# VH-VL binders against Apical endosomal glycoprotein (Mamdc4): the designs that were tried, part 14

Target 1, 160 residues: Apical endosomal glycoprotein (Mamdc4), of Rattus norvegicus (Rat) (q63191r268to427)
Amino acid sequence: SHHMATDFETGLGPWTQLEGWTRNFSAGSMVSPAWPHRDHSRNSAYGFFLVSVAKPGTTAVLYSPEFQGSVSYNCSFTFYYYLHGSEANQFQLFVQAQGLNTTQPPVLLRSRHGELGTAWVRDRVNIQSAHPFRILLAGETGPGGFVGLDDLIMSNHCIL
Short names: E, the ipSAE of ESMFold2; O, the ipSAE of OpenDDE; V2, 0.75 times the mean of E and O plus 0.25 times the DockQ between their complexes.

## First folded at step 4 (VH-VL)

Design t8 (from c6 with heavy chain L103I N106S Y107H; framework fv_zimberelimab)
Fold by ESMFold2-Fast, scan of step 4:
Structure t8 (fold): chain C 160 residues (1-160), chain A 121 residues (1-121), chain B 110 residues (1-110)
Amino acid sequence: as target 1 above (160 residues)
Amino acid sequence: QLQLQESGPGLVKPSETLTLTCTVSGGSISSSSYYWVWIRQPPGKGLEWIGSIYYSGSTYYNPSLKSRVTVSVDTSKNQFSLKLNSVAATDTALYYCARGYSIWRSHFDYWGQGTLVTVSS
Amino acid sequence: QSALTQPASVSGSPGQSITISCTGTSSDVGGYNYVSWYQQHPGKAPELMIYEVSNRPSGVSDRFSGSKSGNTASLTISGLQAEDEADYYCSSYTSSSTWVFGGGTKLTVL
């Protein structure tokens, strides 16, 4: 029942960014105690995830493709995040609707900060928008910290 | 080090359009980590946010000014600009450009020196 | 009218602590941890003193601290010094994806 799933094993899929999010894996050459020992999609030290390399005062932003608006169904978005190793870690999820002639202001749906433990955490948002929209995933990593994403899953009611 | 510098006319007549430009040096205006902001301060009064623009071109405006204001970015010149239509004496102010953190964090970490704009006939 | 309420003035003596309040609603100060404070000396541009309620930028004295309770944010300046005499403005993000400022507080060091 999943319309679009991105596990980062081969790339960003339909997601885009300007800078700041990097694909990596636990057994890679860049490791620290704050990093997860495994990704979520493969449960493997060689499985890929996304990590924010943005420092305090800078933000990495990942953009979904544009989804069609609907008055009949909620678009359900499920994702896994990992925040550990710094109280300055931040993660935010926004929805930005596209009006007929103008882009609407983004709306904050989730905000997480600091150190949230040593496990991938599942979260889900339901989006109801009459207008086309994008999902924005923002990450900022504190000193010695880790902010990561894996397994971005859009339901069948999220129409491209 | 990052620097922001405002430029534009010091005097504008009522009903005309005010155009100001902010030149960014020591940093890139096209970074997704930041947004760029115009703020004004009438003489002897407080600060008022005018509008913000992201590298993508997305703009956000003060509702009281939205019908008259346009903010645009020129990434090739590393500049962003404010255009305010139909000015009146109440638009007389110091105009600042500033840098904000994406996504809509409320802090502006670098400010220009400000440029005084007087609206008078 | 300013969207956020600050006292017009506060005063203190050198070495004293003073607090400046910034009151909004659940759609701005109460709803988000995105309150910042700016110091403005006469004839100068504002300078960031506190961001995200309680964080200090590099180079800002630890005599400056920020906090929030409900819809009211506060800036506290300890060990007050003559150089702290300035106007102070609070700012907050809003649920409408806009930014608002307080009316400003003139701090006088007696």
Scores: ipSAE 0.012, ipTM 0.513, lowest interface PAE 9.2, mean pLDDT 84

Design t9 (from c6 with heavy chain S32R S102D N106S; framework fv_zimberelimab)
Fold by ESMFold2-Fast, scan of step 4:
Structure t9 (fold): chain C 160 residues (1-160), chain A 121 residues (1-121), chain B 110 residues (1-110)
Amino acid sequence: as target 1 above (160 residues)
Amino acid sequence: QLQLQESGPGLVKPSETLTLTCTVSGGSISSRSYYWVWIRQPPGKGLEWIGSIYYSGSTYYNPSLKSRVTVSVDTSKNQFSLKLNSVAATDTALYYCARGYDLWRSYFDYWGQGTLVTVSS
Amino acid sequence: QSALTQPASVSGSPGQSITISCTGTSSDVGGYNYVSWYQQHPGKAPELMIYEVSNRPSGVSDRFSGSKSGNTASLTISGLQAEDEADYYCSSYTSSSTWVFGGGTKLTVL
């Protein structure tokens, strides 16, 4: 049922980044009180997640692979995020399509900010694009805060 | 003007490790818009992408070479390096370093002049 | 072994136009608009001629143009000059988030 799932336990899989997202786990040394006690995929203090270590003025951006366009089916993307410990935390999800021999601006589908408690939050977006597209996950951590991602799941209608 | 220059040994014995360094001048390797790339070309043959690195240390490797290849970056020296383990005669090639535009992973716009590495006894 | 198929050679006379094809699959050339073309003169490093299917870098002659139809990208050189004699390589992004090259085409200007 799931075409592509990434739990970060062994790496980034097909996802790529320029900078700012780091794999880590809760039992690691010097963990802030804002960090989750467990990851989402394993429910374990030794399970891996991504955390944004981007500083003010620098945004961590994670890129999906390119997916093929389809007018017949919606590509569903399910993910888990964690925002805690700072009102200045920010998370945004964009979809960027490429047109015929041209690149489209990213389109914002989700925006979350601040303090959302001490649980991994599930979210889901449906993407319909006639053109090839990719997903951008942008995070900025406020002072003393935590912005994290785990369990990125693309449905079987998301064609690589 | 940006320039890239490869350096390293021209001859490596089978089963040894090949180590090459690319020095970037006229521009900073600590750029948000670009990856730094290794590409090779065996004599009389075509081009093969080896791997890429972002200045933060994030790496991407050709699956055919991933078990043998490591790319690293030294931002303080404005350099990045390739290590290829367990070399064989089939690893004989011109090795190029290049700059890749990462926003859509679309192209390699600056190339070094290439360095010939021969794997022989 | 090249992932993308190019003709081994192509030839033309000065002033003529020629086209070089680059054929892949729906997982590379056909799936994305991330095809680039490189020119390589003997003894020199490759130089970028076309990026993202049809875009031309500053300094590249407008005699060079790129296009794509289905799983095939094409490089067209109009008004052939002697200096165009070189090897030409295509490259494409893939669904595995990797890069592949074509086998190369030797252009001879007669």
Scores: ipSAE 0.007, ipTM 0.517, lowest interface PAE 12.1, mean pLDDT 84

## First folded at step 5 (VH-VL; framework fv_bebtelovimab)

Design u1 (from s6 with light chain N33K T98Y; at its last look DockQ between E and O 0.85; V2 from the best seeds 0.00; counts 0 for: pae E 6.3 > 2)
Fold by OpenDDE, look of step 5:
Structure u1 (fold): chain C 160 residues (1-160), chain A 120 residues (1-120), chain B 109 residues (1-109)
Amino acid sequence: as target 1 above (160 residues)
Amino acid sequence: QITLKESGPTLVKPTQTLTLTCTFSGFSLSTYGVGVGWLRQPPGKALEWLALIYWDDDKRYSPSLKSRLTISKDTSKNQVVLKMTNIDPVDTATYYCAHRGYALYYFDYWGQGTLVTVSS
Amino acid sequence: QSALTQPASVSGSPGQSITISCTATSSDVGGYKYVSWYQQHPGKAPKLMIFDVSNRPSGISNRFSGSKSGNTASLTISGLQAEDEADYYCSSYTSSSYVFGGGTKLTVL
């Protein structure tokens, strides 16, 4: 069913290259009304998720490990995100392929902007690449907002 | 509940280093997203932002004053310190420290300010 | 010169409505999206009155409201009272800096 799943409950898993994301939970850390009261994986106030940096004008980027895909198979990436508290919130998903000698520019596969309510939103993208690739998850927190990630799930057709 | 208070010398001579301390309560700089900033206001003039330090020790400075400013924190003491080198009479102002909450683009709580006069 | 321009002074009689403008004069204030307003009485610290253009903090009178059109943000004070006499500063975040207007002195006649 799933080749790699990260719920952030015990750590970052293979998602160890990150800039501006932090692992956190809501219990005792409700520093803003925009924060989720519960994570997605455990539906718990003590469950962990990733939070984008809350600094003006900064973008948080999370990098996946390198995966091998195929045009013949449906590699898919399922993830949950939380955008609340600001119309300026932004989330973007990129796929960046690594060619034989050069790295290709990231390709935008998903873009979300604004206030999406007090709920974790499920999304899924299909990734077809003839070259090894990485997933880039970018978040920008708007004023008074919250941008979060949870439950990052790669399908079996995405090979590490 | 959130309070901030500035402390330090009220009279400084030119060329010296000004050291101001902000002592706060009602919040912690260990809290994600929180920051503490310094601002100043010369007598009869407008407000000016100086520096900001975040919970993760990230620091931001006014571009025009960056070379003269150093901001630091002691989370255990709920204190933020601002140092300004090569002080000049033009730096005479009321200095404020202020609270910046999570994801805020403004300062919601301010200290009462401390007047610093620079004179020979 | 400030990146934000305010009128030096405005005045009104009790009960009237006045408006203070704050205009971005630099192209660096792109979007002019995150404007806040502070009230400052003589010898006192600034007090946040409006944030993010039009939001009012808890405890702030509903006589204070904010708006923007184009590159100009506005603070409106309705039902003017003597206690409203103060300096008012607009502020914004741009180019990794917090910027302030020159301030407006409001006199209640």
Scores: ipSAE 0.640, ipTM 0.876, lowest interface PAE 0.8, mean pLDDT 94
Fold by ESMFold2, look of step 5:
Structure u1 (fold): chain C 160 residues (1-160), chain A 120 residues (1-120), chain B 109 residues (1-109)
Amino acid sequence: as target 1 above (160 residues)
Amino acid sequence: QITLKESGPTLVKPTQTLTLTCTFSGFSLSTYGVGVGWLRQPPGKALEWLALIYWDDDKRYSPSLKSRLTISKDTSKNQVVLKMTNIDPVDTATYYCAHRGYALYYFDYWGQGTLVTVSS
Amino acid sequence: QSALTQPASVSGSPGQSITISCTATSSDVGGYKYVSWYQQHPGKAPKLMIFDVSNRPSGISNRFSGSKSGNTASLTISGLQAEDEADYYCSSYTSSSYVFGGGTKLTVL
């Protein structure tokens, strides 16, 4: 029943990282020409977003709190992502069910690869799971590139 | 401007532990995605990568030398230290430290190098 | 012998173009797609000339270009100049390791 929206302006909100994602803003560091010039939520050089840490062979992983099972197909997740500076950038979205005795393998719902230009890209997935679940967001930054996230929004039908 | 400088002994005896220090300026190892690596080049031979340390203290080692290497950093001093145990004459080389920037698969800035000679 | 094979030497006259090859000797899927090239003058540290197969760092002359076909990367130097005389190394990243070719000595005649 809580509408969950995270714009990263004050932190990660309800999201937890395993590794590799970092909250940052455009004007705070000029680490490369591919760095986002503006965030999405405020369209500002001073607005915050998440960016993957670029380590060769490393995948950044972020996950949601646990949601109740949703069989109605009405739980939707809207998100904005940024893939720029490398044709080897990779972004993946998974849903992982949280079974009583064992956690099931994550199910891939979205995979994006390569160069998508200098603008933030909007996408949305609808989620169905018989069991409680988490969303997993994985990014892998290619050479000289950036993988970013902003404005992660779960609909009212996604129940905590 | 990014600069790096290697320091340590120029002559060591077999079986000793070699300790090399990289002192750098123009960047911080607190910067996201940044790393400092160590490489070497025996006289007249090819470059060889040894180790890498990241801003978050994650570490990588050459598989063939991993058992002999330890890399560490002191972010407040802008230093990275490499230790190599059980030194042998084949370890005679010029040793370099080098910067790796955000999302780079290469070393973009290098120190001048320091020659380490291992007595026979 | 390294996993990246380069010719031991190449030569050319001023104004000509030369190409240095760098061939992976085994299984190249994914492993050798992030090729870089370094120039090293005697007594000096290596200098990055090309990264990501074909990209030039800021300040590197457009006379230097890179390409790759299959498991062979190439560094091409056009308009050869005396100061281009140096050793050239290719390098790649694979399996959490950096690998280097054996090096090529370029002689400008």
Scores: ipSAE 0.027, ipTM 0.590, lowest interface PAE 6.3, mean pLDDT 81
ESMFold2 (binder alone), look of step 5: mean pLDDT 90; pTM 0.924

Design u2 (from d4 with heavy chain S103M, light chain N33K S95R; at its last look DockQ between E and O 0.73; V2 from the best seeds 0.00; counts 0 for: pae E 5.2 > 2)
Fold by ESMFold2, look of step 5:
Structure u2 (fold): chain C 160 residues (1-160), chain A 120 residues (1-120), chain B 109 residues (1-109)
Amino acid sequence: as target 1 above (160 residues)
Amino acid sequence: QITLKESGPTLVKPTQTLTLTCTFSGFSLSTYGVGVGWLRQPPGKALEWLALIYWDDDKRYSPSLKSRLTISKDTSKNQVVLKMTNIDPVDTATYYCAHRGYMLYYFDYWGQGTLVTVSS
Amino acid sequence: QSALTQPASVSGSPGQSITISCTATSSDVGGYKYVSWYQQHPGKAPKLMIFDVSNRPSGISNRFSGSKSGNTASLTISGLQAEDEADYYCSSYTRSSTVFGGGTKLTVL
């Protein structure tokens, strides 16, 4: 009955930033109207979220911890994302099987592109993997845009 | 109102190190997603990008000049500094600093430039 | 030198439309997805005229327009005026750097 929820209020929690994602909050931004007025988890200008800071032409990448494989149950992953201020924003969700000496590429489960307005959007994927796996979240911020994440929630069937 | 101003020597000798300072106002380089770049333009020639520093101190350099360039910032003074070593007469140019707004892929505000002449 | 190729010069008479091309000569220019155009009068700093292929900053006349087809971006100036006489540069990016075209000298006859 393990359950992981990350609202970014005190850090990345179990998630590992490889490049290009950072914590921030709405009132901390003085630069762009593309930023959300409020985060999702606390509905507050002072609540934290992740934002992509990958420099132009690169991709921000965030990894989950390794989850155990399960042939009996789906690991359900719910997340909130925000794409605003550019038609070139991109967000992708991959699952990467983890095994010694595997050469398997990550499997794309979600791809979202463009301008989605000024609201946090909820989505959910169900992950089945016989092998241990990681969830990989990739963002690319278009010119002048915002790509954000908040409230990353794994179901009890996602077992560390 | 964003402004940038270049300062430094106008005449340098070959082999010296050129130090240029960009002093700016109307923004802070601690502001998320913002950067400041350096460019140059030899007389009668095209613009050439030299270096870029981001708010998080990430730095990018022109590949052909990387070994000669150092960019740094002093956020409390609203300054960005470019150093170029081993100056040669071909480095004679007008040098510009320019603002790159929040996650932009282009330079939206420019300084007026400063001419640096390399003599023998 | 430049991965973006522009004609060295273009000319037109007042009231005409002219077009300046900018062609990517290397796939390194991010597939040439986004291009900006700068105007530079003698002795002045460059001024941003077009960003993201076709967008105009506030205060830029709608006589200036941008477009792109394949690996070639175009800046079009309609209703040519004497003050449009200047150098024009296109710019784009690679994963590691910013790239400028060689510039085009626009002469208004």
Scores: ipSAE 0.103, ipTM 0.671, lowest interface PAE 5.2, mean pLDDT 83
Fold by OpenDDE, look of step 5:
Structure u2 (fold): chain C 160 residues (1-160), chain A 120 residues (1-120), chain B 109 residues (1-109)
Amino acid sequence: as target 1 above (160 residues)
Amino acid sequence: QITLKESGPTLVKPTQTLTLTCTFSGFSLSTYGVGVGWLRQPPGKALEWLALIYWDDDKRYSPSLKSRLTISKDTSKNQVVLKMTNIDPVDTATYYCAHRGYMLYYFDYWGQGTLVTVSS
Amino acid sequence: QSALTQPASVSGSPGQSITISCTATSSDVGGYKYVSWYQQHPGKAPKLMIFDVSNRPSGISNRFSGSKSGNTASLTISGLQAEDEADYYCSSYTRSSTVFGGGTKLTVL
């Protein structure tokens, strides 16, 4: 089992701090071939996912709640993203640690750019932090493109 | 198939508010990713972007004219309205509305434009 | 002054090839990612000729082509024809704004 898993089917869960992302589904909304035909969670046209609605040239950012890592075990974050319809699509994953008196600059852990096909792509990162941290998921939609997220899964060793 | 047409006064006095309406067909502003923008071109001068409104009511304005501009939409009527306050002779120009396709950055369809002259 | 700089005018004879440059002169343009070109005949609305630096919309003659090198985008018109005489504008999108060059008047001699 996982400590925290969000499939967006009933809402945003704890991923409530967001800029430029919106929860949506494919059925009735596929005005572009760039959109996925199905979500990842339910493999359904009526399944929900997050889509970047940030306009071209701007970045959508999704913030996790604050987590604490485990000393004995590695915290891991598994997620699915969808980049299609434009070579200019971008997705980035940052980890931002909170120090005692200051917030550290975000650290880039993943960077994807371009056209990745008509499939949800699985990725997983291990997060090691001596301080509480947040995950930042950034998306930039290229012209005519689609950038989406689904099934955000924190391991049990990521303490909320 | 996509068409846009600008309408409004062709003569406006200084200090007044200019209200222009863009009526379009062939697309809907309820369609995800779509936007409609306003641009202008003073006689013999370059094109200038004024404002843009998206399907989700996100509004963008030219930084230099933002304080004077208000863009709005009536999706049911396929109309976009631009208001510009405190009009001045320098605002004399041909005003265009234009279509911006799904998550695009350029304008692929334009209205014929309407010349607005500002004079006392 | 404009974020995008174009030559004021260019000219060519029928059958020749001409090139119009569009140089990003402002740091606000950033990577110069979104470049489009418009043709405008006198008294007419602009017409989209090129998008994404080098792509032509349907119905646009293959005599029109676009390219970019560094911070300069270029519109090339080959086999110049009388009907090509018009103003040409480059455009880009940056920091939630659409910007245009000053325009280039193309004269066909």
Scores: ipSAE 0.817, ipTM 0.921, lowest interface PAE 0.6, mean pLDDT 94
ESMFold2 (binder alone), look of step 5: mean pLDDT 90; pTM 0.922

Design u3 (from s27 with heavy chain S104A, light chain N33K; at its last look DockQ between E and O 0.35; V2 from the best seeds 0.00; counts 0 for: pae E 11.9 > 2)
Fold by OpenDDE, look of step 5:
Structure u3 (fold): chain C 160 residues (1-160), chain A 121 residues (1-121), chain B 109 residues (1-109)
Amino acid sequence: as target 1 above (160 residues)
Amino acid sequence: QITLKESGPTLVKPTQTLTLTCTFSGFSLSTYGVGVGWLRQPPGKALEWLALIYWDDDKRYSPSLKSRLTISKDTSKNQVVLKMTNIDPVDTATYYCAHRPGYALYYFDYWGQGTLVTVSS
Amino acid sequence: QSALTQPASVSGSPGQSITISCTATSSDVGGYKYVSWYQQHPGKAPKLMIFDVSNRPSGISNRFSGSKSGNTASLTISGLQAEDEADYYCSSYTSSSTVFGGGTKLTVL
């Protein structure tokens, strides 16, 4: 089981702080071959996902709620992303810890660039933090490209 | 099914403000990621990008002409308006409005037929 | 002094293959990785033929293809037809602008 799982089928869930991301689906939107034919969670043209609508020179950023790690077990974050249609596509995952009196700079945990094919790519990161933290998912869309997110899953060892 | 059409004066005097209207169909400027741009082409010369307006009213301008350009939209009317101040004979050109798909950056897949604007005293 | 340089003209006979080059001449063309091509017949609006170096929009003939090597993008037209006679423009982007080449006039002999 998972502490928090968001498939975007009914909404954003706790991922409500977002800049440059929008919830959408494929059906009726297959204008470009860059778009996925199906979402990941339902494998459906009518399944929802997040898509970056960032403009040139702008990065889309999705912020998680604040989490606390477990002492005994590593917090893990599993997610699916879609990078297609442009070699300039970029996806980055950051962890930002909150100290007692200050917020630490985001730490880059994952970085993906370019064309990754016509499939949702699964990834998983383990997060160890002595302080409460948030996850930042950043997307930059290249020309003619598509950058998407689906099925954001936090393990039970990530305490909300 | 996507169509765009430019309208406005075809003859303008120097120092005046040129106002062009793009009326489009087949898409909505409320659709996420969509944009409408203006470009121009002097007779016998190359294409030049002027401005772009997005669905969320974000606006982009050519750096060299930014101070003279204002782009705006009326989503309910499917119209985009371009204003260019302090017009000069050098601004004589065919002006195009064009559709920027939500999945695209910097290229335009559908264009209006263009309207020739002549600047003369 | 465009950021993109094209030959002024090219020519070919029906059935032949021709290539139009587009070379980045400015260091500011950071986005030259992504080139689009437009066809323009006299008195008509430009038509998107290729985007992202080599992708064809729906409805565009497979006789049109795009490629890139180094700082030069190329548009190749195979099986040249009379209707292909037109001006062709390459386009790319910088951090602040959309840029176009000077255009190439294609004559079908």
Scores: ipSAE 0.015, ipTM 0.601, lowest interface PAE 7.9, mean pLDDT 90
Fold by ESMFold2, look of step 5:
Structure u3 (fold): chain C 160 residues (1-160), chain A 121 residues (1-121), chain B 109 residues (1-109)
Amino acid sequence: as target 1 above (160 residues)
Amino acid sequence: QITLKESGPTLVKPTQTLTLTCTFSGFSLSTYGVGVGWLRQPPGKALEWLALIYWDDDKRYSPSLKSRLTISKDTSKNQVVLKMTNIDPVDTATYYCAHRPGYALYYFDYWGQGTLVTVSS
Amino acid sequence: QSALTQPASVSGSPGQSITISCTATSSDVGGYKYVSWYQQHPGKAPKLMIFDVSNRPSGISNRFSGSKSGNTASLTISGLQAEDEADYYCSSYTSSSTVFGGGTKLTVL
């Protein structure tokens, strides 16, 4: 099956195009009260996740690999995110068409702002696209906050 | 408890390179998101930000002074060093280092006591 | 020169409330949601009083409060006391740096 899951435990998997995100674990850096005490995929202080490290005034962006277009079935993308410690935290999910003769603007599918507590939150989007596409995950950490990602799961209808 | 202390020469001559060291305790520059900044205050004048270094060696400089400044760190010694070239009497000021708690935190929560640097006329 | 404009001085009598303003004068100052205030007594280092417009660090008296309206942030000191006499600086950020206002000298009459 072509099920794609990235839990960050051994690296970035296919998510190798990024700015301002870094792979880390809970016990590795405990400076902020908002830092997650456990990752999602392993529920462990030593399990890994992505955290936004974008410098002030910039947004962290993570790109999926390019998926083939599909009009017959939805490509379903499930993900877990963590927004805690600041009302100014931001998280956005975009889809951007690829393989066209002009650069296409990303299309916003999800937007989350602020404080969501100390637990990892699950969400899912369904994607249909006539063209090849990429998913973009954007985060901006508010003052004293934390923005994290774990368990990025693409359904079997998301074809590389 | 977080503490910072500035050290370096108190009197310098024009054209020399000023080297200032910030020695700190109660935090580590290996800690995710943390930074140390340098600021100055000429006698009777306002505060002016000079430079900032983050735990991952990302560096930021005041645009007006960028060509004269170099910031570096020695994480094993808990030190941050600022060098300023081509010193001039207008650079006479109290120099401070300060703790930056994280990437999206746009303030300095702990400051050193400052060190006065006088540039001879 | 500063992207943040403060009055040069303000004054008040003990027990009164006073307000110090901080106005952004450049579109490059995108941090008016991230304004900080510092108090500085003569010969001392600055002390963080307010961050993120209105948040007070632990150990700071609730007589100090922050707010903003449009591109102007305000620091309010209620129940003015003699030890409040100091210089006050607002600060915010650009995409690559921290900026400070010119400072306001508070005189307690």
Scores: ipSAE 0.006, ipTM 0.527, lowest interface PAE 11.9, mean pLDDT 81
ESMFold2 (binder alone), look of step 5: mean pLDDT 91; pTM 0.937

